# Ledger of designs, part 251: VH-VL binders against Large ribosomal subunit protein uL10m (mRpL10)

Target 1, 224 residues: Large ribosomal subunit protein uL10m (mRpL10), of Drosophila melanogaster (Fruit fly) (q9vpl3)
Amino acid sequence: RGKINIQRPKAPHYERARVVAVTQPKYPELPKAKSCFKTRAERTQQQQENPYNEIIAREVRNWLDHSRLVAFFHLSSITADDIFRVRVQLHKQNLHLKSYGSKIIEQAVKNTRYEAIVPLFHSNHCIVFSPDPEKTAALLRIVRRVPQMVLLGGIVEETMLSRNQLVAYAQMPGLHAVQAQLVQTLSQAPGHLIQQLQAHQNSFVQVLDVHAKNQMNEETPKST
Key: E = the ipSAE of ESMFold2; O = the ipSAE of OpenDDE; V2 = 0.75 times the mean of E and O plus 0.25 times the DockQ between their complexes.

## First folded at step 14 (VH-VL)

Design hb42 (from gn1 with heavy chain H99S; framework fv_imvotamab_arm2)
Fold by ESMFold2-Fast, scan of step 14:
Structure hb42 (fold): chain C 224 residues (1-224), chain A 118 residues (1-118), chain B 112 residues (1-112)
Amino acid sequence: as target 1 above (224 residues)
Amino acid sequence: EVQLVQSGAEVKKPGESLKISCKGSGYSFTKYWIGWVRQMPGKGLEWMGIIYPSDSYTRYSPSFQGQVTISADKSITTAYLQWSSLKASDTAMYYCARSWGYSSFDYWGQGTLVTVSS
Amino acid sequence: DIVMTQTPLSSPVTLGQPASISCRSSQSLVKSDGDTYLSWLQQRPGQPPRLLIYDISNRFSGVPDRFSGSGAGTDFTLKISRVEAEDVGVYYCMQHTHYPWTFGGGTKVEIK
């Protein structure tokens, strides 16, 4: 055989990695797993009884403690391939998308300042973690292209922020002092996150734009 | 800046006890896991176990359960690996490593060589 | 236990040429949280291991751009685009997805 075609363009590593991922072998139990399911209660009980869950619960606390940016999302139906693409884009910005069972989250945050977030996870959800709060703008740009992910709120520099407050934080220039002052101004007690999801923040965003040395004045939001 | 500094090499006889250390610096010690990894001469890496220093929660590889004890003293930012009774088969290089969550071991100690001769 | 099969066992490479190392797991490394916890470590002669790549494809701080990771599920690859003299050593893959955590057998990269 002398039919090696070397005239075709060389595919980049990224392209080849995606081909490998798509052609991954099917697991022996995959067809059976698809047709056989456990109830949510049975899955939750089995996870809690698994000793390995003790490690996972502490890892969740580790993520919360190490992340200066934590964003909470409601997650609608999305394919494995689509979420993988989103995860790759997020990883390039040092943003880590995680999904945990509600019982593991409850176990991880019980008796901590984060306990107030548990009600957010009684439906389909995911969390994005980052050690770098300056990546909030990058996070929101990526998520705008993913209609299945709906921002609920988050934590920046240990301060709980509503959806509108996170958007305000992301709109400010990358000035450390100005962004730190915003976080201090937005400081709130644990447990107010859900309540604040309904708050109207347009007037506050307007004040913050002025505080940013009038850099954001060209397209200042209207409070109506 | 982040460093894990391990105790010096040890030469022991079978049946003796030993405790080696791993001191963390340049980071918040209680917010990271510390793992121990064994490398026998000329061989690959074996995970032994981990500890969460904040509450001293430990998990061991089944191969090492009951053979060693992992502990930590958060007041001096130090993790420990100890044997009650050494065997010649314990001759190896022992590494400690830090983990941020369960995604990876990011920083490693320089290693402690333990030689058990009979 | 998850068995991590690493190939080749040794890879003699000419300076400036590429090197590729494969790692195959006995079952999927996709964790219940949606992520895959697969890392690549480098161990130079006489030195401790050093993290190169975490979460399949993310380069750790200070790691040169010539190192890249790829893969999904059970098949993973570490590539060095142009091998330098300092790249001599043993490379290990490691999975953190399933307890107990396990390492590949190692691949020795050496200059021919």
Scores: ipSAE 0.012, ipTM 0.535, lowest interface PAE 7.9, mean pLDDT 77

Design hb43 (from gn1 with heavy chain H99Y; framework fv_imvotamab_arm2)
Fold by ESMFold2-Fast, scan of step 14:
Structure hb43 (fold): chain C 224 residues (1-224), chain A 118 residues (1-118), chain B 112 residues (1-112)
Amino acid sequence: as target 1 above (224 residues)
Amino acid sequence: EVQLVQSGAEVKKPGESLKISCKGSGYSFTKYWIGWVRQMPGKGLEWMGIIYPSDSYTRYSPSFQGQVTISADKSITTAYLQWSSLKASDTAMYYCARYWGYSSFDYWGQGTLVTVSS
Amino acid sequence: DIVMTQTPLSSPVTLGQPASISCRSSQSLVKSDGDTYLSWLQQRPGQPPRLLIYDISNRFSGVPDRFSGSGAGTDFTLKISRVEAEDVGVYYCMQHTHYPWTFGGGTKVEIK
């Protein structure tokens, strides 16, 4: 039984906790702490300390299935105030900025047509969702003023597009029929051209990973 | 058009089993969640649980965990709510509703009235 | 569980006059993904619930523009600019930010 401190005796729930764990998974929700963007290390450690929530992965898949515009970004260090202002501006255009751990993204897209996006999430990232693909131009206009967000690529009307293809799509705003034709034209580009665009994208992501790792090392100066 | 059609009213005795249904039509059934909501006579709405028909993943409200089973058969676009042993306190209107993250519960079934009395 | 408190419990209103319903959550409804998941439902007598408003202020398809939603954090409001006879019923706020999802206790709008 416990030592002298009897006011908090060890709870006799071991047997019940074990039964619940094997029959009905219970996952405590993340503490609703003051919102702020954490470093990748802080976010990764918090996720490791919290039980995995399988429902969040299905929520992400649900957003992917219902969003006609999905844009993927690398996200550099940004203050809570700055990202809040960006989120407010995006929300006015029905654009939803979200961030998820890489393991959740991997589970959400596993065995789906979206599985190809997994490599984009090996570094700090965020995703913008919208049910309205005509908002692509508004998205790029807002993000142009946010140097911490770097466009990697996206999905428009279920078609995977590179960074350059998304920029091209955005240049035909307000004409849905023309935008649909543009998406078809871009997706029908020669295989070698698409491979080149994706290779440049992958190389860029790798460079960002190295840069992010170097900045993390700079943020943790050892003094002893 | 999007429709959720529920099975008819049920009158049961305590201890009996029951399975009610919710058939979806007019949309891609596996791309939406189906949730179940209870409304006791003269009372408000209570969320019971939700199912993702694509893989039959379920999540229950703690108040209903172990009291009911939610299932779905995507081949006939139907979700189910089942009791192994009914209690008088289960007397209520039960609604199914279609769900996805942004719009919440956007289309609702007409409801199934379940009356449990001795 | 998040408690959703609605006021008033009942709102007798004269036809053509405005009605306002308040919904207060016991915790912030801002989800870890940055969005706020608050909806408003209408239930007319003998009918199933009907979605009116989602994402705080967005009217669902077919919902008249006399209905509007507003709010942030823990305090949310549904307004009917000019109540019509068909608006009689019970109105519920709903949060789907945190599991378990919870509803407000309801506000009965009736004609006096």
Scores: ipSAE 0.737, ipTM 0.881, lowest interface PAE 1.2, mean pLDDT 81

Design hb44 (from gn1 with heavy chain W100F; framework fv_imvotamab_arm2)
Fold by ESMFold2-Fast, scan of step 14:
Structure hb44 (fold): chain C 224 residues (1-224), chain A 118 residues (1-118), chain B 112 residues (1-112)
Amino acid sequence: as target 1 above (224 residues)
Amino acid sequence: EVQLVQSGAEVKKPGESLKISCKGSGYSFTKYWIGWVRQMPGKGLEWMGIIYPSDSYTRYSPSFQGQVTISADKSITTAYLQWSSLKASDTAMYYCARHFGYSSFDYWGQGTLVTVSS
Amino acid sequence: DIVMTQTPLSSPVTLGQPASISCRSSQSLVKSDGDTYLSWLQQRPGQPPRLLIYDISNRFSGVPDRFSGSGAGTDFTLKISRVEAEDVGVYYCMQHTHYPWTFGGGTKVEIK
C-alpha cells in the first residue's frame, strides 16, 4: 500500500542496459589490480615514490614532539566545505586539524614513544595538534557540534589519555589539571605500574619548569 | 638560553674547499631541523637546505643541490655546510637557523662571512 | 618555485606612525595538511634575521604587540601600529608550505 505518484517518470520503454551501454561516455581506464608479487621495476618505482613520504613523516614526528596537546579522531564522510569551516574554527583557537595516510603515520612514529598510536589510523582518521593544552576544553566544545568527528583519545603533556581521561582533563580548572590527571592515573595503577607513573610525574614537573623558562625567554626573544 | 653559534669568518681563494659549522645549545638538538640561508652582499635571503639531525635526512633547494653538502653530528650538537670547490659567486653571509613546524625559523646563528677572491 | 612579492621596496615612516608591508605569493600557501606556513622576519642593520610572526598572525616570544600579521591564501600583511626607532631594518616574508622554501625580496623600513 502506497501513494500513487503520477509526477514520477516511468522507466524507459526501450531495453535500458543495451541503450545505456552504447551511449555511455568515454572514461579513462583505471589501473587493474596488480599481482601481490612485485617486479624489480615496480619495487624501484615504489622506492622512488617514498621520498615524499620520508619528508612528511619527519614533519609529523616534529608536530608530535612540539605539540603539548594531540587529539585523535575517527572521521566519517564530510564535505570539503564543512571540514574547511571546522578547520577555520579550530585554527582561531590555535588548534590544527591534520590528516595523514596510515603509512606516513607508521613511518613517523616507528621507534618512538608514539608507536602505540598506529592502530588508531587503520580507518578514516584525523588529528588535532596544539602547543597549548589549555585549549582541550575549546577543542571538545567545537567537536561536539561535528558528529562526523569521534574522539578516540589523545596525548597531553607527553601522556597517553583515553577518550574519558581527555574529557575529564578538559573539565579540570586551570593549572591543577595535569596534577589531578596524574593522581587519577596513579590511583588506578597497582604495584609496579605505580613506579612507572611516578617517573612520568617527575618528567611532568621538569616539563613545567622548562615551559616556565621558555615563556620568559619568549617574552624577550634573543637572536644569536 | 637557546643559542646557535657559528664558526668565524673565512677568506678563501677560488677552488679551495671549506666547511663551516653551527653549534646548537640550550635545546634538544635532534628534535629540530637546522636550515642554512645565504645572503649575498646587499641582497635578500635565500634558503639553501635543511637537515633533520636525528637521522641526518637532508633536503636541498634546487639551486644548491650538488653545490654544497649539509651534514650534522648530533653527538656534539653541530650542523655543517661544506663546499668541495669555492667560486667567487659564493661570497656571502651564511646563516644557520633552527626550524620546527609551528614557528618556521625561530632562532638564528650570528652568521659566517665567507669571502672568495683571488 | 613559489615567488614571494613584497611591496613596498622601501618605507620611510615618521616615528610613531603606522607602517604596512604586503606579501603576495604566486600560488596558494595552504599546505596539503590544511595549514598555511607564512612567517615574517626582521633584520636590523648588521644583525642576523629575527622571527617576528609565524603561522600568519602569531607573535613570536618577546615580539611587541605593535606587530601584527594577517592574510590568507596568497595575500598577507605585516602591520606595525606605531613605528619606533628600533624598528629600522629590512622585513622579509617567508613561506615554508612548498619546497623549495622561499623568501620575499624584503622591505626596508626607515625613520624619517
Scores: ipSAE 0.570, ipTM 0.799, lowest interface PAE 2.0, mean pLDDT 80

Design hb45 (from gn1 with heavy chain W100Y; framework fv_imvotamab_arm2)
Fold by ESMFold2-Fast, scan of step 14:
Formats: C-alpha cells, sequence, structure tokens
Structure hb45 (fold): chain C 224 residues (1-224), chain A 118 residues (1-118), chain B 112 residues (1-112)
C-alpha cells in the first residue's frame, strides 16, 4: 500500500544524477572482455614481457589488503643515511616505509576502490604500511621529525582519510571514537575527498618550488 | 586456526596425469598467496611457483615453467598443482605454503608424497 | 637466479651450547621497495618446514627467544643461543626479494 518514492526518482534526484554524470572523470573505454581464456603460450609471453610490474603490482595490492593503516607522503630530497634511519625507527613500530613507481601503483589499484589515489603518486612519493591502525600516533610522531616527508593523506580500516582527518584520528583514544570518525568519512563523496588530497599536494608542490628557487624559509611544513 | 590441508599420498606410473590439492581454512583465502615447494628424497627445498588466488595470477620458477600447472578455486578455498604426464624424476614430497607481505611462508601443509615408478 | 650459499653443511653441537648458521647471497637482497626479504625455516625429521624468522630478524609466532636472525645485504646469520634436543633438524635460509625465490642448501643440526 505505501508508496516507495525511491523507486521513482523525483526531479531533484534526477537533476542531481545528471549533473554528477556530466562532471564525473572521463575514462577510456573498458578493455573488451575476452570470452575465451588465453592460451598457455599467450599467457607465458605476456608474463615474460611484463613479469616485474605484474607481480610487484599484486604485491602492492597484497600490502593494501593486509594493512589497516596506509599513509601517503610526498618525499623531498633526503640522504640514503637519513631515510635508512627513518625506516629503522618506523620498523620498530611495525610501520613499513616503501617506495614504488607510479605505473606499479596504478596497476595495483586499477579497478579497485583505491584507484583514486593514483594522482597522489605523480610526484616523488613514499608509502607507510602497518597492520595496526593504533600506530598512527607513533607514525606522525616519528615523521614530525622528518621535514622531507609531507603527509598527504591515508587509508584507515579501508576508508580514505585526508591529512587533517588522519591527524584527528591519531589523537583519538579508542576504537569506538575511530569507528564514529570513519562512518562520518564514509558519508562523503569519494571524489570530494580525493580533490582535497590533490589540492593539498598541488599547494605543497607550489610552495616547495618557490622555496627551492628563493630559499625563503629554513623551516619546512609540519606533517599535521 | 589457520590450516593448509593437502591431499593424500599418490603412487603413479610414468605418463599418468595427476592433480594434488591444498585446502586453506581459518583465514581469508583470496588475500594470501599460495606457493608450491618440492623436496626430492633426501634433498633440500625448491620453489616451484606461486599463485594469487584473487585473480589466479601465477608465477613459476624457470625450472618448473611448462612442467606443472598451478591453479586455485576460491569458491572452495583450494589450490592445485597438476602434471599432464608424470616422470620418474617427479618423485618427491610436495608442500604448499601460505605467503603475504608482512611475513613469509608462514603456514605449511603437511605435504603430499608423490611416487612415480614403473 | 640468486644463489644462496649456506654454511656449514652440518653442525654437531653439544646440548645447551650455541649454534650459528651462515647464509650468503650472490646478490644484494635489498628489494626495490626498500626492504630485505630473508627468512629462516626449520625442518624436523619427517615434518614439513616451519617458519622461524622472517625479514632477517623477526621471530614468527611461537618461536622461542633462543632463535635470532641478523644480517644485511648479502650476509645473514641464524643463531641458536642454547641448542635443545627439539632443535634437531635441517635449517634453510630463503630469499624472496627476487624471482625466482631460492633456498639455501640446508644445514643439519644434530646433538653430539
Amino acid sequence: as target 1 above (224 residues)
Amino acid sequence: EVQLVQSGAEVKKPGESLKISCKGSGYSFTKYWIGWVRQMPGKGLEWMGIIYPSDSYTRYSPSFQGQVTISADKSITTAYLQWSSLKASDTAMYYCARHYGYSSFDYWGQGTLVTVSS
Amino acid sequence: DIVMTQTPLSSPVTLGQPASISCRSSQSLVKSDGDTYLSWLQQRPGQPPRLLIYDISNRFSGVPDRFSGSGAGTDFTLKISRVEAEDVGVYYCMQHTHYPWTFGGGTKVEIK
């Protein structure tokens, strides 16, 4: 007896859906699905042509699948000794600093909910993985002493967080507070969150470029 | 409990086909790699290959490429190692083991003894 | 392929004494992602291998404190501080930095 209004979208919903469709990112056509499986020879040849990138991309996907905390950083020039020291400090907290080429990242997250992170990796970058999201506070404490690493954002419990949201998460005392924050974040459009992360990255790149040319400041932005 | 349970011992003649299994339980099967390791009688360990069950991507050791086929069926959380035509030199213990980024081959099956003789 | 050279081939040891096993790789095991993937496995007679140490020095769950791993680059060591009767078996190092993954030849630990 009752009418289900959701069954038939009203003018406001229809208009909104149209606007969203027009403004959504332009993607190339999806690759044609092949009805048949590839022959063993074709599969072997494909693996031989791109063996490194194909397997490493799945390793990255595996890291993402097993990491309840993933943090993305812009990485300025840093000595091998300094990055080694940072890696050792992070490793003691079960925080794993890794670097991958942008093409490998793109392949790893292609056709997944994390595909939107690809633009973050168009400049020099690194990623920190951890199976323990409670280590976010330790991560930020360590990185605060490494001005060459600038926090761009992250993923906590499979939910994308901006830099400010990740900093807020680090200050929360318990799991229930974190769940409330993540539920709130999930209510946001993924595109909106990604735009915030991209805007922050672009602003930082511009600041870094000006600083490199003019040497105006000896203090670097803090990872907050 | 994480467990990898392998199929029972096999006694075969040269030229016969064989498919042995490794069933995972107690964990999310598609989130872990499964590798296969051969141990010939009285010898050490040899890595044969690995499969990513989520999309059935496989990578083989060059020594085993074309000699065996590794596959997986995620609906029944089972990985397979298969020969189209066995040789006497395939006589060995075969182990499956689970792998992921934060560790190594962390849990191992009990092994499947394959004996190939005329 | 990366060759893993393991020494000694056998190590007879008196109960309660230390044992040390060396593993050398033909190439650096530092992976392009920045980490080193070197593991140690124990195989007791008639049993499947068991993970002892991963990422050079991390003990796997349930592994006694008497086992420790160390090393960097191409030279790695597994130490047993006080060998117990249950430590009898063959120990293997394994690299999973570069494909194909390779094992050391094994070291047999026996009680004298």
Scores: ipSAE 0.752, ipTM 0.895, lowest interface PAE 0.9, mean pLDDT 81

Design hb46 (from gn1 with heavy chain G101A; framework fv_imvotamab_arm2; at its last fold request DockQ between E and O 0.23; V2 from the best seeds 0.00; counts 0 for: placed apart)
Fold by ESMFold2-Fast, scan of step 14:
Structure hb46 (fold): chain C 224 residues (1-224), chain A 118 residues (1-118), chain B 112 residues (1-112)
Amino acid sequence: as target 1 above (224 residues)
Amino acid sequence: EVQLVQSGAEVKKPGESLKISCKGSGYSFTKYWIGWVRQMPGKGLEWMGIIYPSDSYTRYSPSFQGQVTISADKSITTAYLQWSSLKASDTAMYYCARHWAYSSFDYWGQGTLVTVSS
Amino acid sequence: DIVMTQTPLSSPVTLGQPASISCRSSQSLVKSDGDTYLSWLQQRPGQPPRLLIYDISNRFSGVPDRFSGSGAGTDFTLKISRVEAEDVGVYYCMQHTHYPWTFGGGTKVEIK
């Protein structure tokens, strides 16, 4: 088989008749029982008053402080079963897939060296943590088979890396080669790297917007 | 070598104040949470609360909120558990334990026995 | 609060035979970040608790291979493949998915 195109989620959806499915297609639905329990305004106010964001933000900071590898992904629609399988696969390599709301991430990284990552989380996202930066190659191999996860960039040994730099890092055979790359990356302004990552995100969002519009058109009944 | 060393046993009367300690060594103290766990004589374990020593943020179990105060002094790598007024029902073994992202309560102190009687 | 129910309350076992302890939570232990935070602790007589297993199935450093954890959602199991004399003690499951964190009631493993 050919290599998995990480940009697959941007491709047009197939009509039902054109999609080969062994089982009936599953449609994700929001848990309305919990949604109906409180209005959105009540949930928002309750969350602002609760210390939930404060404790989880410190948990995120703790993950960042103890992880020598952090990878950031855009996450397209994916079933709970599919993401669970990916999580299990990653966990075997000491790679920990986590998902957090953007507000929690903002609170976690505010006034820290990680603050520059905030713009990466304006859309659906997930993060992979590992204490072992040598697992970058294993991470990329696993994620290559998950088209719903699009690599945006990451942090290795406290240094921010673009997607291309992470791919290059994964191919490096020794610690001294890695140190040379870190020196080169440190010579680049962190703002410039984040601008590159934001550009990728903005381009991806534009493609998602076009894709969503195409999907809405396809959902319109064609023969009724 | 990661160690948590707790202060010695205490015998107190109801109404007295008490502060027990948990000193961490062999690791970066501010990068780990410290939790407190109570074990009443012959009973199981109860989580009391945790502290993030880097900024002294605390979170308590509702059963212990307002009953105890958890604090930490990062300059001497020590966490504390404090009562303003002890009750006989506070008689128990108290453990501190370290917590972080990649594990659970991984290293435990030896325990501090607190006996409250008249 | 999440209630953690352990069965059995006591487990007399013959040396070299397997032992199995069950832990059931009153609610799913899948956290909002996507993972399940369930641990198993051992407390030998007169000693502080010791971490055996974290994140359902990961053995902590220095823990013998005879200990294994499994489970998902609300139903979790700790297995000892061949009980040794030193395994006598009380075993606790613990969840740190939802605040407040809670422990199971404990299972006493003793040699018959």
Scores: ipSAE 0.762, ipTM 0.897, lowest interface PAE 0.9, mean pLDDT 81
Fold by ESMFold2, fold request of step 17:
Structure hb46 (fold): chain C 224 residues (1-224), chain A 118 residues (1-118), chain B 112 residues (1-112)
Amino acid sequence: as target 1 above (224 residues)
Amino acid sequence: EVQLVQSGAEVKKPGESLKISCKGSGYSFTKYWIGWVRQMPGKGLEWMGIIYPSDSYTRYSPSFQGQVTISADKSITTAYLQWSSLKASDTAMYYCARHWAYSSFDYWGQGTLVTVSS
Amino acid sequence: DIVMTQTPLSSPVTLGQPASISCRSSQSLVKSDGDTYLSWLQQRPGQPPRLLIYDISNRFSGVPDRFSGSGAGTDFTLKISRVEAEDVGVYYCMQHTHYPWTFGGGTKVEIK
């Protein structure tokens, strides 16, 4: 596509700006014409939302703390119907699609190891949370058919992974099969091993070596 | 085993102070919100507020802001609901409940009956 | 504050028959993050509430599969496909989409 470059005029010719606005594609294009301004009231309203941002940031922190899988995407222009269909498909796999303002994300990850993710949220984005890291393959399968969602990276078991590392992690079916079998077994157990809730939060083989009735622990030293 | 154990029933006079407790056990206390819910005699449920124990951030229902104080001591995994001056209208059952990202109020305390009368 | 209106206020039901409880919110319960936070609680006589359903339709662990939730926007329903004696109690819907969080007025389920 060789589109003409519309330059800023010395005197506004509203007809040219109108043509550019009407024919603009659903993806970012440079240069762009902008014909509206934020009012002082709108800026003031955004500033007055700081108390709301405080509690929502803690909600995001809570999602991060409870998710063994977190994936970050850039989101291109997409219809409401298409994103809804993706959300439904993801939800069936215990994958939760969300988005937040960048200021809320900044507050949520402040003073954590995840501060490095903040720049990812300066553009249109979405996040997928799941307590089930074995669902990484299902996530990638679903979004493969959604070119508007571009994988940027993720977090698995509290470890930051690049896009390529996340794809490689998803190709380890032995881990997913082991986790699925262990969850199945624990769901059938009549109270000899109370690991069902702990396994849901910690899908790690070494956790299953713990014999404590209330708390998950790694193998303890002989004494401390 | 996740448990929320509340302090025992209280009988008080108007004007007295009161602090009731909710001790969480069997889970990572700082990873979960604790909410307080009032149930007036013979009535439904009312959300009073919520606390995030990791930093003690608290949000109140407007109906209860200034009327009670919600606090937590994460070193002993305990949340509190406190009145500086009780009124007869504070007579109710008070519940604490745990809240987190992937669910709702999933575990509830047994309740603390507060009776305020002359 | 979001008003949650439940109907009916009382639901006498024959053992083994279905029951249906409606909950209507004064505003949409879709949160800015894209999800809807509507839950159902059961309070048996003399007991604290317990969670049945979260996220409109997700059954909490240990809840029998005869309980189901549905709905969208402002209209939500809890269904009990086959009422048993242990299902007697008061059922509440709760929204935790908007602060302050609010409950419906309750629906008493009784065996007739």
Scores: ipSAE 0.780, ipTM 0.906, lowest interface PAE 0.8, mean pLDDT 80
Fold by OpenDDE, fold request of step 17:
Structure hb46 (fold): chain C 224 residues (1-224), chain A 118 residues (1-118), chain B 112 residues (1-112)
Amino acid sequence: as target 1 above (224 residues)
Amino acid sequence: EVQLVQSGAEVKKPGESLKISCKGSGYSFTKYWIGWVRQMPGKGLEWMGIIYPSDSYTRYSPSFQGQVTISADKSITTAYLQWSSLKASDTAMYYCARHWAYSSFDYWGQGTLVTVSS
Amino acid sequence: DIVMTQTPLSSPVTLGQPASISCRSSQSLVKSDGDTYLSWLQQRPGQPPRLLIYDISNRFSGVPDRFSGSGAGTDFTLKISRVEAEDVGVYYCMQHTHYPWTFGGGTKVEIK
C-alpha cells in the first residue's frame, strides 16, 4: 500500500480532475484592483492636485512617526502581480508596503531628520513600514525572493541605516537576547574582579605564612 | 493611560461664539491625528475634520468647511473646535478622537454637549 | 462623498445568539496601495463610540473575541458570535480610505 504522500498528492484521475476543474468555483478573480501601483503617468497627474498631496504627505509623516522599522526599496520591472504577492506576504508579518511619489515624500520629510532620504525616491520606489523592529529579519527574508525589490536602506529606531547596516542589524540577536547576554556578562564581572582582588591577597598571605614558618624554624634551639 | 478629556457641556444662544477643547494625555500628542465627530441628537456620527498637531495641518469635511475651525496647541496637548457664530442646528454632541496610521479612531473623548437655543 | 449603507437598521437578537451587520460602500474602499481602511465602532447608550475593528478584520485591544470583521472592496460584515447583554448599542462602520471620511447610518442591536 504506497505511502500516501500528503505533501505531493498524486494527481487525481483525468476524469476527476476535469470535474474538479469545472466545479472549482471560479472565484471572480478579485478584480485585479486597478489600484495596484499607478503607472508613473497616473502618479504624475495626481501630483498636480496640491491639496491632495499635502494630506498624503502628512499621512506619510504619520507612518514614519509610528514605524520603528522603515525600509526603502527600488522597484525594477516588477509586475502588479508580483507586487501583490509580496504585499500579501509582508502583510502577514505586519509589514506594510506603500508607494508614494517623490514630491509627496519630499513634502513629508521636509524639516525633519529624514530629509536625507529624498534622493532615494527618484524612480520607482516603495516603502515598507513596521511598528516592530524585530521584523527586519522577516522583511529581508521575504524580499530576498523578490529580485525586483532592491533594498536601498532604512530607518530603525529613528536611526538611518545603510543597506549593509540594515542587513547587519537583521542578523543581530533580538533585544531580549542581547539584554540577557548583557546581564550575564555583568553578573560575571564582579566575580572576576573579586577573584582578581582575592588572588593578590591570597598570594600575600601565602608569602607571609612562608616567612613565618621560616622564622619559627630558625628560633628552634639546636638542643645539643 | 491614553485619555482624551473634553471640556464641559455648553449652553449658548444663536450668534454666539464657542470654543471647545480636547486634551490628550498618556501619549505623544504630536504623533497622532485628532479628529472631530458630530452627533446630532438621535442621529448618527458625522466626520467633521482632522488635525495633525505637529504642524497644525487641518482637513475638513466639505460640509463643515468654513463652518468651524479646528486648531491645536501642542504645548498643552490640546485640540480645539470653534464656531464664530453658532446656529440652532449646531446643537449636538461633539467628540474628539485619536487617529494614527496603524489603527483608526482608537481613543475617544467623553463628548461635549453643545446646546444652542434662543 | 462615499456613502456607507448599513443593514439592518435594527437587529433584535436573543442572548447567546449570533448577530451580523453589513456595511456597503458606494465606491471601492481599496486605496491605491492596496490597503482598505474600514473600521467598526460600538456606541453603548449614553457613552462615546468605541473602536471594535480596524482595517476590516483587526480587533482593537481589549475587544472580545466574539467580535469579528470581514469583507473586501465594497462589502463588509461585522459578526458577533454570541451576543451578550453588554453588546446592546449602535454599531457604525467608518471608512477613512477617501476624503471626506464617512460613517454608516448605524445599526441598533437590541436584546429580544
Scores: ipSAE 0.884, ipTM 0.963, lowest interface PAE 0.5, mean pLDDT 87
ESMFold2, look of step 15: ipSAE 0.716; ipTM 0.873
ESMFold2 (binder alone), look of step 15: mean pLDDT 93; pTM 0.953
OpenDDE, look of step 15: ipSAE 0.767; ipTM 0.885
ESMFold2, look of step 16: ipSAE 0.735; ipTM 0.886
ESMFold2 (binder alone), look of step 16: mean pLDDT 93; pTM 0.952
OpenDDE, look of step 16: ipSAE 0.716; ipTM 0.860
ESMFold2, fold request of step 17: ipSAE 0.720, 0.742; ipTM 0.876, 0.890
ESMFold2 (binder alone), fold request of step 17: mean pLDDT 92, 93, 93; pTM 0.948, 0.951, 0.950
OpenDDE, fold request of step 17: ipSAE 0.823, 0.829; ipTM 0.916, 0.918

